VH-VL binders against Imidazole glycerol phosphate synthase subunit HisH (hisH). Designs and how they scored, part 1

Scores and structures below are computed, not measured.

Target 1, 208 residues: Imidazole glycerol phosphate synthase subunit HisH (hisH), of Pelagibacter ubique (q4fnt5)
Amino acid sequence: MNVTIVDYNSGNISSVINSFKEVAKDKVNIEVTSDLNKIRSSDKVVLPGQGSFKSCVDALNAINGLVETLNEFTVTNKKPLLGICVGLQMFADLGYEETETKGLGWISGKVSKIDNQNNKFKLPHIGWNEINIVKESKIFEGIKNKSHMYFVHSYEFIPDDKSVISATTDYSSNIVCSVEKENIFGTQFHPEKSDKLGLKIIENFLNL
Structure headers, positions and changes below count from the first letter of each chain, unless a header shows other numbers; Kabat numbers aren't used for antibody chains.
F, E and O are the ipSAE of ESMFold2-Fast, ESMFold2 and OpenDDE, as the mean of both directions, binder to target and target to binder. V2 is 0.75 times the mean of E and O plus 0.25 times the DockQ between their complexes.
Where letters were taken out, [cut] stands.
The coordinates of atoms that the task and the answers printed are left out; those that the model quotes come from them. Centres of patches stay.

## First folded at step 1 (VH-VL)

Design a08
Fold by ESMFold2, look of step 5:
Structure a08 (fold): chain C 208 residues (1-208), chain A 123 residues (1-123), chain B 107 residues (1-107)
Amino acid sequence: as target 1 above (208 residues)
Amino acid sequence: EVQLLESGGVLVQPGGSLRLSCAASGFTFSDYYMTWVRQAPGKGLEWVSGISSSGSTIYFADSVKGRFTISRDNSKNTLYLQMNSLKGEDTAVYYCAREGYSSSWYEDAFDIWGQGTLVTVSS
Amino acid sequence: DIQMTQSPSSLSASVGDSITITCRASQSISSYLNWYQQKPGKAPNLLIYAASSLQSGVPSRFSGSGSGTDFTLTIRTLQPEDFATYYCQQSYSTPFTFGPGTVVDFR
């Protein structure tokens, strides 16, 4: 089985690479590439995101044919894809970090700055926080409600269809921290930084 | 005031062992990845080892792998470097450093540094 | 391992000059390039992260640019406190390697 972590020159994805390889060991081949043919032939794709919504979208668009290939993989062929942090956020129609930026549009919604209530809450939302699992989920198999995951983000994904929400966390407001729609999985938290429970999520994704 | 303070650097014989400590204050230590960087006298900077905020993910430079271990005690706001089988080439000032973050991701940039502790490996 | 080089190894400049230091990576590191300043006998200080983002408290006369393999640190209107050694460092993958440094001396 071949799983591709998309390296679209967004920067340091070493924690994602290392955690996926650690869980996969010799049983799953982990490729780190932006090569379109390798992505097309993958069984599963991981889309990490580092930086701003705009910088990640610009980096994807800078690789000719990459967004179209990801659309084919995810929407047309309905193969499993996991978005991490900004990777989840890019599922949206629009993001408002820095400027208004068109997202991938796979899950209708918007990415907006967390309302910090006039600086009552520090941004970014950083550190360990508990999650509220709100529906049956393939990637949360064997993970108890109110488990702690690791967060670092200032913007939140707000989906139009609330049925896609698989988990929330409380920071200033009730924030979406995971979505699951058919083959599309996303976490706002960093499973690669969330200790053994994060590794369990990675394992669940690899075992789909 | 955000501070990192290293301690434990001394003169050690080749083959010896030494434990360095780094005391953190002024920030939530358990939220941050931490790093050791060293600098031999008159030389440039060399990354040595890093540890995740929980301590579950640990990285080493090839030159120290198998000889050094890194750990942290988040209840004491302290980072450690255990150095075994020391060699002359391990002579350096050892800095601890904090990895900073951007609005949506940890950057592996070292935004806070201690003032360093000198380790000398000589007979 | 990703090898980092810097050019020049040293330079001499006067207060008020504008100077440029370049850094090259042996493979693409996207924008994950950091710049540090170090004065003799002191710890390094972060100036620039993510190639072009200015660290809090760093004067605006410092700027960074580049992506991929080629990066530049620029200091406009050089001040007396800017005479130091400057290091680039990639944060793309472990080991997080540093460049060899560029010494900026008073002319």
Scores: ipSAE 0.007, ipTM 0.545, lowest interface PAE 9.3, mean pLDDT 89
Fold by OpenDDE, look of step 2:
Structure a08 (fold): chain C 208 residues (1-208), chain A 123 residues (1-123), chain B 107 residues (1-107)
Amino acid sequence: as target 1 above (208 residues)
Amino acid sequence: EVQLLESGGVLVQPGGSLRLSCAASGFTFSDYYMTWVRQAPGKGLEWVSGISSSGSTIYFADSVKGRFTISRDNSKNTLYLQMNSLKGEDTAVYYCAREGYSSSWYEDAFDIWGQGTLVTVSS
Amino acid sequence: DIQMTQSPSSLSASVGDSITITCRASQSISSYLNWYQQKPGKAPNLLIYAASSLQSGVPSRFSGSGSGTDFTLTIRTLQPEDFATYYCQQSYSTPFTFGPGTVVDFR
C-alpha cells in the first residue's frame, strides 16, 4: 500500500511525517511529495496544513495540476484522503482567514474565526481538549468518546451539512473537530501530536 | 446502583450454539463500550470481545473470531454474545464488563463486572 | 498481539506483610495497564487503572507503578481480605490481553 503525504509547502510537516512512518512501519509505504503521478497512483493521501487558510490554498495552487490531481483522487476516484488541521479546513467552499479565499469545495461550508466571546477564550486554541464523538467514524475505531486530542487553531470549519460531522470539541462553542464524508476524512486536531490515541487514528486511516 | 447481570449460560454439546445476554442497569448503557471476558475453570481471564457504544465498532479475540458475534440493543440496555460452533475450550464463566469512562486519554479499564454465567461445552 | 506476563505466579504472605507483583508487556504499552483483584467464585474487581491510578473505593494500601513494559502492584500491610488472585491487563490495543495472574495465599 502506498500513502502519500502531500508536501506543498504548508509549513513544518515533520511531525506528521514522523508519526505516519512510525505507525506505518514496514507495512505501508509512506511517500512525502507533491509529485502528481505519485499522488494519482497512491492508495491514500494525507493533506496536512499549517498556517493560514489562504496561505495553504495559495500553496496548493502554486503547484500546477495539484488541485486537479487531488480532485481526481478524492472526488472522482473516491480514494481515502485525510486532511489535518488546515488540511481539513480547505475542504470548505470558502475561508475567511486573512481574506475570503476559495477552498477545495469537497464539503460545503465555510471556515471562520472562532468566536472567543470577547476574550473569554484565548485564541489560538492550543492544547489538549476532549472530543465529542457525535457519529462513529472509521478513523475513530477504538477511540472512546471524550478522548483528548491536541489542538492548534483559531479558525473552525462550519459545514453546511451537519451529517458530515463526526466529532466536536467544546471550546468557546461546540466547534467541529472531525468530519467524514464517504472517502474524505478530516481532523481539526493534530493526531500526530495526540499521543497514543492520535496514533491510533492514524493507524485506522492507514488500515482503511 | 450500577449493575450488570449475565444470563444464558448452560450445558451445550460441541458444535452447538448459545446466546448470552447481559442486562445493564444504573447507568446510561448507550454511552459505554462493553466487553465480554471469560474464564475457564481454574484458569485466568481472557478477553473475548468488545463493542462500541453504538455497536459500529467490534473487536474479537482470535480464539473466537468467526464463531462469536457481539451485539447490543441500547433500547433494552442489553449486551449479547452469540456463540456458534462451540468447542470444549469455550467452557468458561463469561463475564460482561463495562469499559469505564475517563477524562484522561489513557484511563481505560473494566470498572463494572457482572457475576458471570457459566457456559459448559461437553459431549 | 501484546503478551502479558506476571511474576510470581504465586506467593505466600502473612497479614501485615508488604508484597509486590510484577507485570510485563511484550511491547511498550505506555501507561495503559490495569490491575484487577479476583476472589474465588467472584468476578474481578478493578483496583488500579492507567498503571497508577487508584480506583474509587479501593484502599490506599494498594498502589501501582510503572510505564512502558514493566509494571508493579504493591500491597502494603496485607489484610486478610487481600488474599486473592491479581491480574494485570493492557488496554493499549486490541485484542486486550490479561496477564496469567498471581495467586496470593496465606503463609
Scores: ipSAE 0.000, ipTM 0.553, lowest interface PAE 11.3, mean pLDDT 93

Design o01
Fold by ESMFold2, look of step 5:
Structure o01 (fold): chain C 208 residues (1-208), chain A 124 residues (1-124), chain B 107 residues (1-107)
Amino acid sequence: as target 1 above (208 residues)
Amino acid sequence: QMQLVQSGAEVKKPGASVKLSCKASGYTFTSYYMHWVRQAPGQRLEWMGEINPSGGSTNYNEKFKSRVTITVDKSASTAYMELSSLRSEDTAVYYCARDYYDSSGYYPDAFDIWGQGTLVTVSS
Amino acid sequence: NFMLTQPPSVSVSPGKTARITCRGDNIGSKSVHWYQQRPGQAPVLVMYYDSDRPSGIPERFSGSNSGNTATLTISGVEAGDEADYYCQVWDSSSDYVFGTGTKVTVL
């Protein structure tokens, strides 16, 4: 099985690469590339993203044909894709970080700054926090409710259809931290930085 | 105020090991990766490795992987770097550094807080 | 294996503009960060994500990145800007890579 981690100037993805390779061992081939043909032929795709919504969208668009290839893989062919952090946020129609920017539009909604309640809550939301698993989830198999995951973000994804939400975290309000819609999976937290339980989520994704 | 304070200078013979410390204050130690970067006199900076202080997971530059060990003591908010089988070429200033995060939640793979550096001299 | 090359030195008069280049194969597809290092001191982050400025860095520092060249520009150069400057990227094959360094001398 071939799984591609998309390398599109999405920040330092070394932890993503190392975590996926650690879980995959000799059972799954992990490719790190932006080569469109390798993406098309993959069984699964990982879309990481760090930094701003705008910078990640611009970086995707700077690679000719990449967005179209990802749309075909994800929407047309319905193959499994995992978005991490800004990778999840880009599922939205629209993001408001820095400037109003169109997202991939795979899951209707928008990305907005976390309401810090007049500076009562520090931004970014950074460090370990509990997750509230709110529906049956393929990637949370064997993960107990209230498990701790690693977060670093100031913006949140607000989906229009609440049924896609698979987990939330409590920071100022109930923040969406995971979505699951058919073949599309996303985490706002970083499973690659969430120790053993993060590796379990990666394993669950690889075993889909 | 956020600060990284490193242990003092070391003088070692070839073949020995050295273990350096880096104590953090003014921020939540376990929420940020810690890195070690070295600089030989008059040379460029060279990344050696990183650790997640929460779980202790490490990633090393392949050049050093067989000789470097990075650890943490969470209760002391302190990171350590041990380099074994020292050579004269390992004479350098060794820095610890923290990942950068800005107020908008950007994570740009850069380092904003650096320790003062520790000189390690390897001579016979 | 990814390499970043900088000119060894740049001389500039006070009040003028210094341009420090950083060359790498298709560096325009990467995020470039810049550090200032004064003699005997630790590096200080002065630019990240090509053109974003950390809090406390003056607006006269700016950056750009396209093709095979990234550039740190310091306008209105002051004596205190005399230092070594390093570019840095993260690369999936080579992890954190620093440039060769540029010594900026202010007349």
Scores: ipSAE 0.007, ipTM 0.594, lowest interface PAE 9.9, mean pLDDT 90
Fold by OpenDDE, look of step 5:
Structure o01 (fold): chain C 208 residues (1-208), chain A 124 residues (1-124), chain B 107 residues (1-107)
Amino acid sequence: as target 1 above (208 residues)
Amino acid sequence: QMQLVQSGAEVKKPGASVKLSCKASGYTFTSYYMHWVRQAPGQRLEWMGEINPSGGSTNYNEKFKSRVTITVDKSASTAYMELSSLRSEDTAVYYCARDYYDSSGYYPDAFDIWGQGTLVTVSS
Amino acid sequence: NFMLTQPPSVSVSPGKTARITCRGDNIGSKSVHWYQQRPGQAPVLVMYYDSDRPSGIPERFSGSNSGNTATLTISGVEAGDEADYYCQVWDSSSDYVFGTGTKVTVL
């Protein structure tokens, strides 16, 4: 099995790389690249993202043919893809960080700044928080409800179709922290920074 | 040789606290989760909690969550377990155990190395 | 709460085969591990992932897991096999769970 972590200059993805390699070992081949042919031939793809929504989208678009390749992989061929943090956010139609920016549009919705209720809640949301699993998810197999995951974000994905939500977290409100739509998986939290349980989620994805 | 060496037997009164130690040797201490498991006389093994020595993150059995604290000293390759508000039913042998990590790259959630155990007696 | 149930005791003659069962709901979908505990000693891992043997464990020990029952089989039982045996799993609702334990007596 071949899994590609897309490296498109979306920030420091070393933790993602290390965690996936740790879980995969010799059972799964982990490739870190933006090479279009490698992405096309992969069985699964991981789309990480750090920074702003706009910067990540711009970075994707800066690589000729990458978005089209990801569309072919995810939408046309319906192969498993995991978005992490801003990677998840880019599933949306639009993001409003910095400026209105078009996302990938794989899951209808928008990305907006978390309402911190006039500074009652600090942004960014940083640290460990419980997840509320609201429906069964393939990547949450063996994960106890109310498990703690690690978060670093100031924006949230708001899907139009609430049925894609697999988990939420309680901060200023019920914030979406995981989605699942057919072959598309996304986490707002960082499984690579979420200790043993985060590794379990990674394992679940690799075993799809 | 890989081994875990635990501190000596303890005698405590109800309401007191006890802190046990577990010193690891023969392997990279920070690369494996450390668990605490206890066994009351004539009873089954009971999992108490775990710690990642690298970052210090912990998970506890809900039964003990309010009373147990697991910590590590990386420089000494030593894990600790403190149990407060002791009761007579806390009388048991307490074990530290290493979480096994196999070559497949997965955590089987099995314990491959155990300490010799520490008897804690709680009595008035 | 997820629970593992074992028979309290199993008696076996030397050279014969002992079978220790561990029952749990759909336990066949989980990875079962086994520990041997001799009197006055710490537990020793003797089987993991249902049927894998740690280094140093003799081939006389084997494991299986299907349906609602996991089984540890000890062939050619020796006096030194007399011990308590515990099955163990990880469960999303109960974390690390040990069986009730089985005392194996060599007659």
Scores: ipSAE 0.000, ipTM 0.531, lowest interface PAE 13.2, mean pLDDT 93

## First folded at step 4 (VH-VL)

Design b31
Fold by OpenDDE, look of step 5:
Structure b31 (fold): chain C 208 residues (1-208), chain A 125 residues (1-125), chain B 107 residues (1-107)
Amino acid sequence: as target 1 above (208 residues)
Amino acid sequence: EVQLLESGGVLVQPGGSLRLSCAASGFTFSDYYMSWVRQAPGKGLEWVSYISSSGSTIYFADSVKGRFTISRDNSKNTLYLQMNSLKGEDTAVYYCAREGYYDSSGWYEDAFDIWGQGTLVTVSS
Amino acid sequence: DIQMTQSPSSLSASVGDSITITCRASQSISSYLNWYQQKPGKAPNLLIYAASSLQSGVPSRFSGSGSGTDFTLTIRTLQPEDFATYYCQQSYSTPFTFGPGTVVDFR
């Protein structure tokens, strides 16, 4: 099995790479690249993302053919893809961080700034918080409800179709922190920073 | 006051073993990734290992892989480095360091924001 | 592994001077570059993280810039306490690697 972590200058992917390699061990080949052919030939893809929605989208678009390749992989061929943090957010139609930015449009919805209730809640949402699993998810196998995951974000994905939501977290409001749509999986939290339980989520993805 | 305090550095013979400890205080130890960084006399800094908050994720530099073990006891706020099959090139001041998490608009930045004073390990026949 | 280099290896300066130290990565590390100051017999201190973010408590005369592969640390109006060794370090991927260091001493 070949799994590609897409390296498109989306921020610090060290922990993502390390965690996935740790879980994969010798059972799965982890490739870190933006090479289109490798992405095409992969069995699964991980789309990390840190920073702003716009910066990540711009970074994707800066690599000729990458978005098209990801579309072919995810939409046409229906192969498993996991988006992490801004990687999840890019699933949306539009993001409103910095400026209105077109996302990948894989899951209808938008990315907006978290309402911190006039500074009652500090942004970014950073640190450990429990997740509310609202429906069964393939990547949540063996994960108990109210498990803690690690968050770093100021924006939230708001899907139009609420049925894609697999988990939420409470911070100022009920924030979507995980989605699942067919072969598409996304986490707002960072499983690679969420210790054993995060690694279990990674394992679940690798075992799909 | 946030503080890290290493101990255990002594003179050992090649092939010997030694365990270093790092006592943490002034912060929630269990929330942080921790690393060991070493510095040979008169030389630069070399990352050795890190361990996740719960200890479930561990990585080593190739130079120590298979010989060193990193662990932590969160109930004691202590980080450990078990060093086996020690070599002369392992001679160094060993620092424990906290990996601080920094965020700007959702970005992760890992940096060693807190260091101990270091403990000297000398490997010599 | 990502290799880090620094230039110069050493420099002599006077109090009040402005100095610049460069750091280069063998491959792009985005902005995941940290700068440390180390004085003899002491542990390193974090100065700059994320290439350009000033660590809390660090004087504003310190600044960092750069992205990708080339980075710089600038010290404006050098103070007596600034004479030390400075290291860059990439936090983009493991193994985390440090530059060889730059010694800043008195002219």
Scores: ipSAE 0.006, ipTM 0.551, lowest interface PAE 11.0, mean pLDDT 92
Fold by ESMFold2, look of step 7:
Structure b31 (fold): chain C 208 residues (1-208), chain A 125 residues (1-125), chain B 107 residues (1-107)
Amino acid sequence: as target 1 above (208 residues)
Amino acid sequence: EVQLLESGGVLVQPGGSLRLSCAASGFTFSDYYMSWVRQAPGKGLEWVSYISSSGSTIYFADSVKGRFTISRDNSKNTLYLQMNSLKGEDTAVYYCAREGYYDSSGWYEDAFDIWGQGTLVTVSS
Amino acid sequence: DIQMTQSPSSLSASVGDSITITCRASQSISSYLNWYQQKPGKAPNLLIYAASSLQSGVPSRFSGSGSGTDFTLTIRTLQPEDFATYYCQQSYSTPFTFGPGTVVDFR
């Protein structure tokens, strides 16, 4: 089985690579590339993202044919894709970090700054926080509700269709921290930085 | 039937303390943010405080900050408001309110969709 | 913080009338605006959330509109049970401030 972690110059993805290879061992082939042919032939794709919504979208667009290839893989062929942090956020139609930027449009909604309630809550939301798993989820199999995951973000994805939400976290209000729609999976938290439970989520994704 | 029932409102001297309780039933209490909202006699509504579903996030209006404490016991489906250093301007009907709702899909809306009957706190000598 | 105003402060109306109440925020609150009805001696009831979404069980004669700083509540074909005080409330940021209320009295 071939799983590609998309390397589109989204910042340092070494922890994503290390965690996926640790879980995969010699049973799953993990490719780290932006090569379109390797992405098209993958069984699953991981879309990481670090930095701003705009910088990640710009980085994807800077690789000719990459967005089209991801659209074909994800929307047309309905193959499993996991978005991590800004990778989840880019599922939206629009992001408002820095400037208004069009996202991938795979799950309708918007990415907006977390309301920190007049500075009562520090931004970014950094560190370990519990998740509230709110529907049956393929990637949360064996994950206990209220488990702790690692967060670092100032913006949140607000989907139009609430049925896609698989988990939330409380920081200033309920914040969407995971979505699951058919073959499309996303976490706002970083499973690659969430210790044993994060590795379990990675394992669940690899076993889809 | 979704219900919130406040209790504990009494007459108290200025500088005194009082604890209000709000008993919840008919919904999964631990999934919801809860708020206290008050209304002085003949006046409008004033939001006082909220507490997140887990209890990890708490905020107060400036008028009560440092004097009031909010807590919840999710095992007993009960919300509390501890009021200390009470002043005449704290005289009001105190409502507990469910802030938004949390259905099986995890949908959230931050309006006060369920209110209790209120309990009257009177601060006078 | 965010100040909410309402107009008018009171009005007199008859059963069957159509009325409009306005609410203004001191800064943009997007669509995070809620409307409540309160009768004397009773708790408030939610009518409208997210500026225009009707709460479950609320009659369709109630409607809300607006975004940013200007919002309206409209009641068409006023019924006897609609004579009450109406409050707008922003849920954009804490403190979640209310407007001062609009009293709708039977003429």
Scores: ipSAE 0.006, ipTM 0.438, lowest interface PAE 15.2, mean pLDDT 87

Design b32 (from b01 with heavy chain E99D G100L S104G E107P D108E A109Y D111Q I112H)
Fold by ESMFold2, look of step 7:
Structure b32 (fold): chain C 208 residues (1-208), chain A 123 residues (1-123), chain B 107 residues (1-107)
Amino acid sequence: as target 1 above (208 residues)
Amino acid sequence: EVQLLESGGVLVQPGGSLRLSCAASGFTFSDYYMSWVRQAPGKGLEWVSYISSSGSTIYFADSVKGRFTISRDNSKNTLYLQMNSLKGEDTAVYYCARDLYSSGWYPEYFQHWGQGTLVTVSS
Amino acid sequence: DIQMTQSPSSLSASVGDSITITCRASQSISSYLNWYQQKPGKAPNLLIYAASSLQSGVPSRFSGSGSGTDFTLTIRTLQPEDFATYYCQQSYSTPFTFGPGTVVDFR
């Protein structure tokens, strides 16, 4: 089985690489690349994202044919994809971080700044927080409700269709921290930084 | 075949309002984003607005933001542009254009255009 | 807003000529550039999308190239029906701005 972590110059992804390789061991080949043919031939894809919505979209677009290849992989061929942090946010139609930027459009919705209620809540939302699992989920098998995951973000994804939401977290409001729509999986938290339970989520994704 | 037909363009005084319509046929209207693009007489093209296939996502160019609204009725295969507080610089042919297929992330390009409807704003 | 410029603003050419039109963006737009042709009194027609992809039904004498900030439309062996105005348009981020146009006239 071949799983590609997309390397599109989105910052330091070493924790994502290390955690996936630790879980995969010798059972799953983990490739880190932007090579379009390797992505096309992959069984699963991981789309990490760090920084701003705009900078990640710009970085994807800077690689000729990458967005089209990801669309083919994800939308046309319906193969499993996991987006992490800004990787999840880019599923949206639009993001409002820095400028209004068009996302991948795979899950209808918008990315907006978390309402900090007139500075009652500090942004970014940094640290460990509970997740509320709100539907049956393939990647949350063996994960108890109210488990803690690691967060670092100031913007939230607001999907139009609430049925895609698989988990929420309580910070200022009940914000979306995981989505699951057919073959498309996304977490706002960082499973690669969420200790043993984060590794379990990675394992569940690899076993799909 | 894909057809887009704009209507509602007339002469109107500054400060006035108009509603433009675009009737769509020959494709599944509810699967596509739709855009309005305008062209002042003797001038170039200016993108005005788009609306997502469901109508939930909308964006406007700064030149019309706050004055124009866009809507669609998927049951009638019709796109609308409500234009308020019209100015002389809004004088243009207004084109309806079919935009992105709803389930794809691909750069917007306008493959199908209507014939346009002329809006003239003068005193 | 991403500003788009085109050069030349106009040109005169003869049937059979090869012409080149340049489009420049004020910041990188990757390959998210489209080219349109427009004849007087008619709606624009898409020629090229994604910088270099030829729209279905467009003759192979049209080609596009470039990425980042600099883009080119080339028309080889100009035909009588090619005398028109040509616009580039970025689809990288809103507002999706057009260039000012290039008028190609019969010499």
Scores: ipSAE 0.000, ipTM 0.462, lowest interface PAE 16.2, mean pLDDT 89
Fold by OpenDDE, look of step 7:
Structure b32 (fold): chain C 208 residues (1-208), chain A 123 residues (1-123), chain B 107 residues (1-107)
Amino acid sequence: as target 1 above (208 residues)
Amino acid sequence: EVQLLESGGVLVQPGGSLRLSCAASGFTFSDYYMSWVRQAPGKGLEWVSYISSSGSTIYFADSVKGRFTISRDNSKNTLYLQMNSLKGEDTAVYYCARDLYSSGWYPEYFQHWGQGTLVTVSS
Amino acid sequence: DIQMTQSPSSLSASVGDSITITCRASQSISSYLNWYQQKPGKAPNLLIYAASSLQSGVPSRFSGSGSGTDFTLTIRTLQPEDFATYYCQQSYSTPFTFGPGTVVDFR
C-alpha cells in the first residue's frame, strides 16, 4: 500500500510525516511529495495544512495540476483522503480567512473565524480538548467519546450538510472537528499530536 | 518540581566522541517528548534533536544529522545525546528541555530546561 | 529553514520603562511563535507561547502579540529582574529556529 502525504509547502509537516511513518512501520509505504503521478497512483492521500486558509489554497494552486490531481483522486476515483487542520478546512466551498478564498468544494460549506465572544475565548484555540463523537466514523474505531485531541486553529469549518459531521468540540460554541463523507475524512484537530489515540486514528485511516 | 540535570560535558578533540546525559525528576518522564538545544559561547540558541515518549520517533537538525544520536531510558528517567565526529562548531552549552504538554505530542516549545552542560571541542 | 530576526539587537532601559522587542520570520508562521528570557549563565525560561499566551507564573507585565511574520514582545513597567536576553522561536516548521536575541541592559 502506498500513502502519499502531500507536500505543497503548507507548513510544518514533519510531525505528520513522523507520526504516519511511526504507525505505518514497514506495512505501508509513506511517500512525501507533490509529484502528481505519485499522488495519482497512491492508494491513500493525506492533505495536511498549516497557516491560513488562503495561504494553503494558494500553495496548492502554485503547483500546476495539483488541485486537478487531487480532484481526480478524491472526487473521480473516490480514493481515501484525510485532511488535517487547514487540510480539512480546504474541503469547503469558501474560506474567509484574510480574504474570501475559494476552497476545493468537496464538502459544501464555509470556513469562518471562531466567534471568541468579545475575547472571552482566546484565539487560536490551542491545546487539548474533548471531542464529541456525534456519528460513527471509520477513523474513530476504538476511540471513545470525549477523548482528548490536540487543537491549533482560529477558524472553523461549517458544513451545509450537517450529516457529514463526525465529531465536534466545545470551544466558544460547538465547533466541527471531524467530518466524513464517503472517502473523504477530515480532522480539525491534529491526530499527529494527539498521543496514542491520535496514532490510532492514523492507524484507522491507514487500514481503510 | 520539575528538574532536569545535564551532565557529561567536557573538553574533547575534534573527531572525538562524547555522550551527554539528562536526569529528569519531578514528572512522569515517559509521558513527554524530550529535546536537546545547544548554545555556542556568546551565541544564540539552536535546536538539536527531539525524541518521542517511547523513543520511536526521532528528529535531528541537519547540522548534527548522521553524527549525533538521541536516546532515552524511561526506567532511569534519563535522556542521552551521543555525539560522534565532533567539530569545533559543536562547542556549546547543551540543554535538555521538556515540552509543556504531556501525552506525547511533538514538541513545539520548551517549558522546562536544565542548567546545561558545556561541551568544548578543541585541539 | 525559516529565518528569524529580532530588533533591536540590544537596548538600554530604566526600571519602570515600557519596552518592545520585535521578531520577524522569513515566512508566515501563523501564531507559532514563542518567547524566552535568558539571564547570564542560566538556561532560558519560557515567557510566551503561541504568540500571545502567557506561560504560567510569568508576570502580566509581559505580553506577546502578532501573527504571520511580525511579532512583538512588550514588557510594561520594566523591573530589575527583567534585564536579560530575549529570544523568539518559531515552531511552525522543523527545524525550530530561534531569533538572534535582544539584550536588554540598564541605561
Scores: ipSAE 0.011, ipTM 0.528, lowest interface PAE 8.7, mean pLDDT 92

